# VH-VL binders against Mitochondrial import inner membrane translocase subunit tim50 (timm50): the designs that were tried, part 3

Target 1, 142 residues: Mitochondrial import inner membrane translocase subunit tim50 (timm50), of Dictyostelium discoideum (Social amoeba) (q55c70r191to332)
Amino acid sequence: PGGKKYTLVIDIDALTEITKTSKYPTLYKRAGLDFFLDHLRKDYEIYLYFNGNIPQNKYEQLQFKIDTNGKYFTGLLYPETGIKERNQFSKKIEMLDRDPSKVIFIDAASPYDHPNVINIGKFKSNSKDKLLIELLPVLESF

## First folded at step 4 (VH-VL; framework fv_enfortumab)

Design b10 (from e05 with heavy chain D104E, light chain G28S)
Fold by ESMFold2-Fast, scan of step 4:
Structure b10 (fold): chain C 142 residues (1-142), chain A 121 residues (1-121), chain B 107 residues (1-107)
Amino acid sequence: as target 1 above (142 residues)
Amino acid sequence: EVQLVESGGGLVQPGGSLRLSCAASGFTFSSYSMNWVRQAPGKGLEWVSYISSSGSYIYYADSVKGRFTISRDNAKNSLSLQMNSLRDEDTAVYYCARETVEYESYGMDVWGQGTTVTVSS
Amino acid sequence: DIQMTQSPSSVSASVGDRVTITCRASQSISSWLAWYQQKPGKAPKFLIYAASSLQSGVPSRFSGSGSGTDFTLTISSLQPEDFATYYCQQANSFPYTFGGGTKVEIK
């Protein structure tokens, strides 16, 4: 641990949209992302989850684009190479050495039923939403 | 010109140590991930190690884990490979190679000329 | 670890021939595959990335195709300077792995 009672695992697709149409992709952040992470890092361990659509050699580059000062994320999580992702909370956090009852997953995958999963869907930069802003007070209340 | 130059190779006995260096010029070294790739005489290419642009992410081939240490000095535009507990099977030409920064252009686009390491009694 | 298998290990060909080299991954690597050319005594040269995208400066007679586990490198009309060993490399996950190489030699 680090004295924090809860762990947040957040799917990168819930936080960002990465366009692949150019030689150098553009990363778009969901509204309020920096404010959201800056507030929650004080009470949560925060892990960034890569859903297997991104090669491992790009993880640091993408993490750095989100967390430029290296202050938000405790670590990274990703599925085993070559295995098709499944919508199972236990599988998504299987490499995390934490009590599952103390883990909250903010997911962008197709919705599935689990008490510790908050599904906010994939972020699309052509549609502005306030989901992170609305979610922040809920998570701060824990 | 964009260039990578390896040095530090030589003849060493089994169990010995060697430190390889790679000097980068002609590009912003701190923006690129770097690799070490080796090739034994008459054999194919074998990936050895990777270091991310910041130095925060490091990976090794199973055959060298615990014996080799990759590092970089972005202020000096240099990449290093510290090789300990060398074995006969570590005999190879060692190349340093730059990894492309383009998102979907994953590959080693610039290579040094190689430095030869011979582990022999 | 992902094993990369190249076929054939060698091929004898004449100038003007169409040459095809295959590369198979032991598990899916999507399109995260690069191709390299190596001439005797020289460092490898980067040819193709993302399975099918030609690196700047590489002649158009080279092309790549495939996704998942099965990949092909094609040289449509072999030139004298193309006699070399070709390697595929997966960049899907660490450790990175190379195929065993395919030597294209004069018939």
Scores: ipSAE 0.082, ipTM 0.691, lowest interface PAE 5.8, mean pLDDT 85

Design b12 (from e05 with heavy chain Y50W E102D)
Fold by ESMFold2-Fast, scan of step 4:
Structure b12 (fold): chain C 142 residues (1-142), chain A 121 residues (1-121), chain B 107 residues (1-107)
Amino acid sequence: as target 1 above (142 residues)
Amino acid sequence: EVQLVESGGGLVQPGGSLRLSCAASGFTFSSYSMNWVRQAPGKGLEWVSWISSSGSYIYYADSVKGRFTISRDNAKNSLSLQMNSLRDEDTAVYYCARETVDYDSYGMDVWGQGTTVTVSS
Amino acid sequence: DIQMTQSPSSVSASVGDRVTITCRASQGISSWLAWYQQKPGKAPKFLIYAASSLQSGVPSRFSGSGSGTDFTLTISSLQPEDFATYYCQQANSFPYTFGGGTKVEIK
């Protein structure tokens, strides 16, 4: 139990780009990411979603790179590995003991149109978008 | 010279406890995640536990959950496994193994020689 | 948990033979698979990661292939030092799981 009104599930690819430049990968954050998460964590229970492209032994390392002080995320979500399903909303909600009408998804890519899914596209570090900053007031109005 | 050396194995009765240690040398210990892997006499390899480089994230095999505790001391370059409520089926050689932090690779590239734990009734 | 099934459990071979070992995962693990070699009384040695990438210092006669659920380790021309037990290991998710092992022994 979280005690929050809404649950936010965010695809890691919507927040970050990971590139290998040497023995260790470099993680690039989408503009305004820390500000975005710090503001929403007050009213939202926030889960970081891994889309199955990353082995589980890297999940915690990546979560720590995003949330160094452990204050943004309530937990991690990931699909059963090896399963590619078109309707990710159903799969994500099955991982949560929450009312589906109170769960909002921020996806990197969605094959379907759903009122509770916000698709902001995969983050590319060569892009200079302001999507998280623009989205914040909308989510705060919920 | 990159090296891992286990110690702390021995003979115990069922229900007893043992603490295994693994001493690391020749590399930056704090940069690597670590594993404990065991092998019962004449049997195959069985993964036991994993701990992240920082020590903040830990996973266990179902057979040892609630009984074993993995920990690390990065200042002392050491890994530990506290084993409580030992059972006959915990009898094995216990290896500590380093896991690469490279994103495009994974696997246990350096292993200790192992320490023997015998639980007998 | 992901179950790893290796076959055969043992194979008898002669120096110069081609040896093939298979490993099957109970669910898709992409390429998150490693192979290890273990000689009697010794710790395992890391051979292959990402299903097909050879670890530095491992002879080129070793190769790995596969993705998803079915994987293969091949030794193209068996040498005396290759008589050992070989294990696959999935690194897709916790708990990590090993195959049961394949013993490569002298004919």
Scores: ipSAE 0.020, ipTM 0.643, lowest interface PAE 7.0, mean pLDDT 83

Design b15 (from e05 with heavy chain V101Y, light chain F94W)
Fold by ESMFold2-Fast, scan of step 4:
Structure b15 (fold): chain C 142 residues (1-142), chain A 121 residues (1-121), chain B 107 residues (1-107)
Amino acid sequence: as target 1 above (142 residues)
Amino acid sequence: EVQLVESGGGLVQPGGSLRLSCAASGFTFSSYSMNWVRQAPGKGLEWVSYISSSGSYIYYADSVKGRFTISRDNAKNSLSLQMNSLRDEDTAVYYCARETYEYDSYGMDVWGQGTTVTVSS
Amino acid sequence: DIQMTQSPSSVSASVGDRVTITCRASQGISSWLAWYQQKPGKAPKFLIYAASSLQSGVPSRFSGSGSGTDFTLTISSLQPEDFATYYCQQANSWPYTFGGGTKVEIK
């Protein structure tokens, strides 16, 4: 149920750069992030993925900074914290109760081969790329 | 100025219920995740429960799952712990504690004075 | 659940002594470890976060070290106000867990 055919899992590092040493963490959004998520939430259930490099007790705070009104994300997905970054599609979604053939992963990890993985790399706030905007029509074609 | 004050503790029979409250002042309560931590007489600290700033994410220690319910009212700057089916081993001082907000700071930086719960017959 | 083991459970010390307390995690927790001080009849006080960062207002004689599974809290020159019980706490994953505590008592 839920009326969604596909699941989209997005690594938070593909969407944001987070200040790691400030008293109040600052989150910088990749260009077009809100537009991108607002369009895809209509056709996808969307999970925000944390790959062990962010403390677990910060996950909701970071989700709220991206999705203040709770309208983009279906849920959060994360391995046990402290785990080295995973470069395997199946390992990243192993706790997700979904058909893997219906899951698409937008990953920030070093590129690896998998038909359901789209690697757009980690976002750096000193760059103003348009990768999310360019990716949107590709995902809308599914 | 930053303060947490617990209340609601007391003597209760096994199988009974108690509701603990924690009143927050001197800071923006709605911006902080909160914890309940307990300590049995002469024993160490035991984490009991967590509630996120929004109230959307809640976690419990295995020993209290299904019996205790954490909740918060951000408009009233208050945290609550509803304790049902109380057991002798739930006898403890119960502290409410504020989670640190700093990105690389993990822990509980402000604690209340505690409220005592005694479960005995 | 991640189990936190502290040693020793108690230590007798004199003012001016160097005291070292150890905390071991059953799984890797990176540096997501906090230390607390608790005096009799009082709530715990936050001492150290991220394994080695001293909380504002805590005396410099306190220091923390370690990463992964092995951590230490050191008091370089014990003062009368330092006689207390010390606890480590992992903030790596749910549920949060505390060590069993180390009581630093007068010799």
Scores: ipSAE 0.012, ipTM 0.615, lowest interface PAE 8.3, mean pLDDT 84

Design b17 (from e05 with heavy chain G55S Y106W)
Fold by ESMFold2-Fast, scan of step 4:
Structure b17 (fold): chain C 142 residues (1-142), chain A 121 residues (1-121), chain B 107 residues (1-107)
Amino acid sequence: as target 1 above (142 residues)
Amino acid sequence: EVQLVESGGGLVQPGGSLRLSCAASGFTFSSYSMNWVRQAPGKGLEWVSYISSSSSYIYYADSVKGRFTISRDNAKNSLSLQMNSLRDEDTAVYYCARETVEYDSWGMDVWGQGTTVTVSS
Amino acid sequence: DIQMTQSPSSVSASVGDRVTITCRASQGISSWLAWYQQKPGKAPKFLIYAASSLQSGVPSRFSGSGSGTDFTLTISSLQPEDFATYYCQQANSFPYTFGGGTKVEIK
């Protein structure tokens, strides 16, 4: 769509940690998240993937907390409830009407044996990682 | 203070149409997801439809898909349910219900008094 | 769709009794379960969210427990105002589904 060459599917756990702090939950963004998404949106379709531990009635609230201006995401993916599959990448890609060779998945779960999956692990707000910052030049080079 | 008031119920023939309305007051309507829930005479609760705060996400029970349309007008603090191709089985009291906003809570915390829809056979 | 099975359909109890109501989901819903109370001729009232958290203003005699597929609502010492029908509801995924209800009746 509109000349974008690749599609990114990003697990929400790779971008954020949602924690319950005392009575009120908070959403923490991984370092460089806004810069990362703002740069990649120019050349990529970006889909936000909601995993099975997030209830469907919170998708809009969480999406808007990450993408307050509605500018980063082309759309979202949210599989129905079911058994967690060993190879979830295949299942996630089937949801898109796209050439699988042009889809890159940024995953927070355990590594999969697939060349288009980049695993950066779940974000924990008590860590000071630079993973999104380090990944950006690689994706920009495509 | 916080209130939801349903209206628009009535008696209709099978195959007919009705539009239900829900007027919200005492809270920032545009910040809340809304639901329609119905209850047939002497029966339990049945969820009908959901609409997110911006209308970006809309869901329906299988029994009403293709016949009912949920919508909202945030400027007017109102929720609507357009009901077409009504069946005897749609006879129920229809409630509008507000959904909690906080991430760690999910449920319908404020309900209207209900409006009665009777589909005669 | 996720089916919610509630048991018993009715229970006769006296003031001061401990009442236990169970709710079973046809598949795992984590803790995405709410409980409601409905009195005759009235709209439902929100009691419990996240399986075990009391809504503001709900008396402490009400408690919820469970996760996954099996859930319980307990009223530790039944009061006159507690005679009502109770419903569980899963909020894990759409379509939302309610249990069939449990009517708590005066013995």
Scores: ipSAE 0.201, ipTM 0.708, lowest interface PAE 4.9, mean pLDDT 84

Design b18 (from e05 with heavy chain T100S, light chain S31D)
Fold by ESMFold2-Fast, scan of step 4:
Structure b18 (fold): chain C 142 residues (1-142), chain A 121 residues (1-121), chain B 107 residues (1-107)
Amino acid sequence: as target 1 above (142 residues)
Amino acid sequence: EVQLVESGGGLVQPGGSLRLSCAASGFTFSSYSMNWVRQAPGKGLEWVSYISSSGSYIYYADSVKGRFTISRDNAKNSLSLQMNSLRDEDTAVYYCARESVEYDSYGMDVWGQGTTVTVSS
Amino acid sequence: DIQMTQSPSSVSASVGDRVTITCRASQGISDWLAWYQQKPGKAPKFLIYAASSLQSGVPSRFSGSGSGTDFTLTISSLQPEDFATYYCQQANSFPYTFGGGTKVEIK
């Protein structure tokens, strides 16, 4: 079949922490990230969202560090330069041309409470975290 | 050792097309993102287009969007810019430039010598 | 689009002078700013990245400073080979944009 059941948009800050330890920074993945993405890609189109904290010229390099085999992500999303308004869910979905009721957003931080937005907080590599492992069965139940 | 060489410039009528090429040597071409930057006679630098190392991410200046197409062939160490519907405002020297793989060294560290495009009736 | 404004558009200076060039972004770009030097008939030369980091091989008389929206390029003691046009460029977001250039010419 040519379609996927749902679309998943994930904020990069919910999945990774980037720390500069030298000329080349180290990227840390949230526990279970590869397992999480590998399972969800079967039923979801998965988009990686950059929230403006990452320079656009680093998007492909960072995507490759997360998805080395090029099998998880359908594409990338990022904020449009010069457009700044409330309602980040609507802005993100406008980039996809998809049915809004079938788009789920995993956010690092959100100023709104919305049924289709799951806020798991910004990932910090200095703490143990099992949120992706706990979230996977919930998303697989859809 | 590290070198970029542009070609394909020339004189063309308004509404015409040209294809620019950039040949890379002395470095691992597939590890760098690439840019096209132009400069009209007596004017400043204007960024034209960007292509990521794999070719998956492409961006254009508003002035060329829909008319120009950037592409790369990593097996041949070559960058291309297909220019359609050319206007007199596109008259410029066109440079190809590589972009650093260092996280905070994002600048264009190697440039070609440029190829001249003249759009004239 | 992020607009980059350079000042002055030109400056006349003598060898040994301290030259300062300013660059202003229309919105915050952190330190995602590069500086280039261009001599007539030649391709630009990469000077500075991350607002203040000198590219390898660039003389120490060149320095950059600033963050956010306001940036400065300084040449502490101008040499004959420094007469050129200087450009700032933001790398914060696409489209990339250059300043209008500052021509440093002999007095």
Scores: ipSAE 0.048, ipTM 0.654, lowest interface PAE 6.6, mean pLDDT 83

Design b20 (from e05 with heavy chain S54Y V101I)
Fold by ESMFold2-Fast, scan of step 4:
Structure b20 (fold): chain C 142 residues (1-142), chain A 121 residues (1-121), chain B 107 residues (1-107)
Amino acid sequence: as target 1 above (142 residues)
Amino acid sequence: EVQLVESGGGLVQPGGSLRLSCAASGFTFSSYSMNWVRQAPGKGLEWVSYISSYGSYIYYADSVKGRFTISRDNAKNSLSLQMNSLRDEDTAVYYCARETIEYDSYGMDVWGQGTTVTVSS
Amino acid sequence: DIQMTQSPSSVSASVGDRVTITCRASQGISSWLAWYQQKPGKAPKFLIYAASSLQSGVPSRFSGSGSGTDFTLTISSLQPEDFATYYCQQANSFPYTFGGGTKVEIK
């Protein structure tokens, strides 16, 4: 329990690009990511969503690359085995014990129109965008 | 140079307890997730438990959940498996195994030689 | 839980033979499958990851293929040192599960 009114579920692909540029994975953070999470964690429960493209045994090391002090995320979410359906909002929150009307999903590039889904597209490290910085005031207004 | 050495196996009566240990050397133990895998006499491999590199994620096979506890001590380069309420069906060679760290290379790349647990009256 | 079914349970083959072992997952596991070799009295040896990628030091006569639910391990020209039991393992999700194993006996 956290006592917070709203829950954020954020697709890891909306926050990071994970590339194998050498023998070990390299994780690139979207601009303003640490500032974004540090501000929202005060008012939101924040869950990191893994979309099934990453093996489950890599989740902890990737989480710690984003959240080295364990202070941002309330927990992790991932699909049921074998499911590739990113557009199924209800599937993504099946493991949450929360009112769906109070869950906001920040999604990556999946074409699905839902009132509780904010699509900011998949992060690519070779581009410079300010989408997290621009999104922060919107989420703080809730 | 990379090594895993199990210990703590033995003969125990049904309902008894044993604590298995796995000593790691030749690599940075704290960077790797670890597994316990067992093999009953003349049978196949059965995955038992997993612990992530920082201990935040722990998983068990349904057959051992509630009876076995996996833990690690990164300062001592050691992995443990506390086994309670042992049953005849738990008789097996128990292996500790290191999980690969490469992104696309999931699997258990280093194994110990095993320690034998026999549960019988 | 994901069930892994291997076939055959055992096969007898001569040196030089092509041996194929199959592994079927009860649910889609993408390519998150590893193969292991276990010789009598020894711990398993890591052979293949990501269904088709050979671990460093594994002879090229070993190959893996497949994705989703159906996977194959092939030994193109069996050698005496290949006498062993082979296991597949899914790494898609917890609990991890192994196939029942295939014993390759060299005549």
Scores: ipSAE 0.014, ipTM 0.659, lowest interface PAE 7.4, mean pLDDT 83

Design b22 (from e05 with heavy chain S31D Y103F)
Fold by ESMFold2-Fast, scan of step 4:
Structure b22 (fold): chain C 142 residues (1-142), chain A 121 residues (1-121), chain B 107 residues (1-107)
Amino acid sequence: as target 1 above (142 residues)
Amino acid sequence: EVQLVESGGGLVQPGGSLRLSCAASGFTFSDYSMNWVRQAPGKGLEWVSYISSSGSYIYYADSVKGRFTISRDNAKNSLSLQMNSLRDEDTAVYYCARETVEFDSYGMDVWGQGTTVTVSS
Amino acid sequence: DIQMTQSPSSVSASVGDRVTITCRASQGISSWLAWYQQKPGKAPKFLIYAASSLQSGVPSRFSGSGSGTDFTLTISSLQPEDFATYYCQQANSFPYTFGGGTKVEIK
């Protein structure tokens, strides 16, 4: 969609850890994040998903901490306040108005075991994992 | 030294238009998101509109959607609200307010003195 | 839209009293709530953010608490300059919404 073959929806918690120290938050990126997004943006329409844990007026600020030049993300997705955890996956798909078979979710903590959902867990800055680097060739093979 | 000054209010007939302006000084205007908030005589605060620091994200209260347009000029340190198809219920003092920059701060920390809009014949 | 309900609508209290104002959201808003003070004929002043954090320069007698749907603003020892109307505002999602206000009158 938007001229691309597939759509990626990525939970911000799968990509970053945000640590607060009073008024001075620090954002830590999962290893290989910039490389990962720079390669996939060519073939994928990429949406950044916010899980409702962050005030809506801070979404742009967080997006630009990840994507300073505005080149990675096609758009942002926000959950509706009051939506219960069960049934959220299908609602996320509907928000995009895309063919569900062409949408891949990279999720931090999905309660669903679904063929279009890749759960790589919440990123913690003490982790030295290579999950994004290992996932890249898999997504490029699509 | 940080200031917001509103102007453009006045008396207008129902169905008319007004353009409000807000002049910012004493801070880097382009770093802050801005809001318009109004207050009808003897009533509470009502949020009207929001514009992000870049101007890319804009939101409106349902009561003004389609009639009001918020805009900003970062080079001129100014915020505007174009108000069309004005109704009696739009009568209020209109405040411009800057939104806090820090991630854990969720509010409007600097306000102008307000400009009065009266919709009446 | 998220509706914000404040209670009471008004309260009369003496200097030195503890004053408690409540604010309820129609939906969960985490801690994304601000409190404002407004004196007659003046613009609102930013008092508290993130439900419980005092803005710089706000006296320590003011405190906020709560999360989810139920929030409280407390003035531990009311002073004459605290005569004002207080508003809560949710910053969780657009459109932003304010509570109806609580007028604090000093007897």
Scores: ipSAE 0.176, ipTM 0.701, lowest interface PAE 5.1, mean pLDDT 83

Design c08 (from e09 with heavy chain S54R)
Fold by ESMFold2-Fast, scan of step 4:
Structure c08 (fold): chain C 142 residues (1-142), chain A 122 residues (1-122), chain B 107 residues (1-107)
Amino acid sequence: as target 1 above (142 residues)
Amino acid sequence: EVQLVESGGGLVQPGGSLRLSCAASGFTFSSYSMNWVRQAPGKGLEWVSYISSRGSYIYYADSVKGRFTISRDNAKNSLSLQMNSLRDEDTAVYYCAREGWDYGDSYAFDIWGQGTTVTVSS
Amino acid sequence: DIQMTQSPSSVSASVGDRVTITCRASQGISSWLAWYQQKPGKAPKFLIYAASSLQSGVPSRFSGSGSGTDFTLTISSLQPEDFATYYCQQANSFPYTFGGGTKVEIK
């Protein structure tokens, strides 16, 4: 009875770096990713967002590489084919059937001010950071 | 009328400081990200700094990082650039520029001021 | 940092000519590219955003195209008021970077 109160939408580029030239792309995870998702799935419904940089025929296999046991993500979110990427919160969540005031977006795009957007930038596997670990207690405090 | 007006430029000795101001009118200033862009005499455009609409995100060009500080006062519709430890290479016309229309939708500099001249020389 | 290489650095043209200016990014920037026009002693004027979207009030003889790394600005029939320097700018990531400029001057 009843689902989670808040929805978390996370751009895949904020979580992973993907080699896009292979039939089966190699995926590198941002430090603490599994710990981060495992903790938040208890209180958030979590959507994985694709911004059009990845071929659509690879969405399911990339989701599986991040979430091999199918326990983290409620679903996938992506723009329609041919639509140019935009740094606009309302456009990124327009396919979600949710109250926008209850949606938090973790974005990899160029930063812009929106009260529901947290910009942590694109993950690059050639550098290590602690951004997901530092963000976790903030999101858990909601 | 939508406009940006810069002020505070002048002649300063190397190692000195200046504070530039940009006064905004004719639009909801608090809804837009702002930028500083400069142009040295006879040279091209160089991006200097960015500040988001609420001031939560701030970025600088490497050439000015640690010396310049961007800030904004949304109640007064003003943008500022505090410039410290000025060098000859900082000599330029400084423009303030608005970024985006509706919440950064365009991500381009659609409104520019007329510029204020900063000359750093002995 | 993303390097923006603009070519040519200058072009001499006559009224009525088609002028094409190119801009190349050192890495993919999607469509996050703007074009500006600057006349001597004036602030830059916004022409095009998102690589191909024309700003309201800009004459239809101006057009932009491209995505990823290769972009072009075209003036289909050059007018006297179009003699100016043109700049591309990427807005994909910080630091924002401009091309070196292309001066369109009278032949």
Scores: ipSAE 0.000, ipTM 0.521, lowest interface PAE 14.6, mean pLDDT 82

Design c09 (from e09 with heavy chain G100T, light chain A50D)
Fold by ESMFold2-Fast, scan of step 4:
Structure c09 (fold): chain C 142 residues (1-142), chain A 122 residues (1-122), chain B 107 residues (1-107)
Amino acid sequence: as target 1 above (142 residues)
Amino acid sequence: EVQLVESGGGLVQPGGSLRLSCAASGFTFSSYSMNWVRQAPGKGLEWVSYISSSGSYIYYADSVKGRFTISRDNAKNSLSLQMNSLRDEDTAVYYCARETWDYGDSYAFDIWGQGTTVTVSS
Amino acid sequence: DIQMTQSPSSVSASVGDRVTITCRASQGISSWLAWYQQKPGKAPKFLIYDASSLQSGVPSRFSGSGSGTDFTLTISSLQPEDFATYYCQQANSFPYTFGGGTKVEIK
């Protein structure tokens, strides 16, 4: 689809920590985020998933903070009104109109025992990790 | 019904070992990071260890590093804490606690077990 | 490590009183702070997350405020079931750390 072999859906909490400020949120990127996305966008369609904790009026601002030049993401996904995000995995796949076996979900917190879900936990800016860097060769070999 | 049940506590001599277990039910255990928190008699709460939902990321309090090992078995919905080289200072009630991902943008311990008592005494 | 300093260590109060407990972090933790209530012989109970958000089922007389380094838990009208020890906890960075606790006792 779109010339890419696989589709990645990535929860924003797996990529960033958003701090509270009086006017504008400060967004911290997980180590290697730009390198990770820049490499995978060439072979993957990448969708950014906004979980139920993020108001819809912040989606554009947050996407821009991650992807300033609009080059990483194919599109955005978010939960339907009134539906718990944890129960939407199958619906997320349906919205993509893709072969489910070719969709990989990178999640911060998944309630599902699902072979296509990679849970790397919610990013906290004070934690030192290299999860995205460690995950990159695995996804590139796919 | 969401619950955590600890077991494995007891009386042990200094230098001894104990293995604590925490049985989870009523929720998808594999989706949550888990923590051990302890409380010495008459003292406050002290965080001991963290394990991520996959088991890949583990952190320890400085006081237990090299002596305690946290692990989980997602197929059996269980969390464990292997405690070696126990010291008098390790005497405490040990709680397992689930770390919530669903409250605002913050993590917190939303579900706690009832605790299991570890007494290190000669 | 982030040190959490709670004050007072204990407070004597009567039913109907307003009780205020303060928690101070040694460095900025944004709003990555939770409050817990613990009654003698029981496990802690989750009260507040994100410094100011009440957990479902917690009475509205409990409120939290603060950001950065200074945080406050307030009980606007103390009830008999509120006599307990209260703890703050930061989840900004590892190791996670708790305040020393504040015991709310009957006068």
Scores: ipSAE 0.000, ipTM 0.517, lowest interface PAE 12.7, mean pLDDT 81

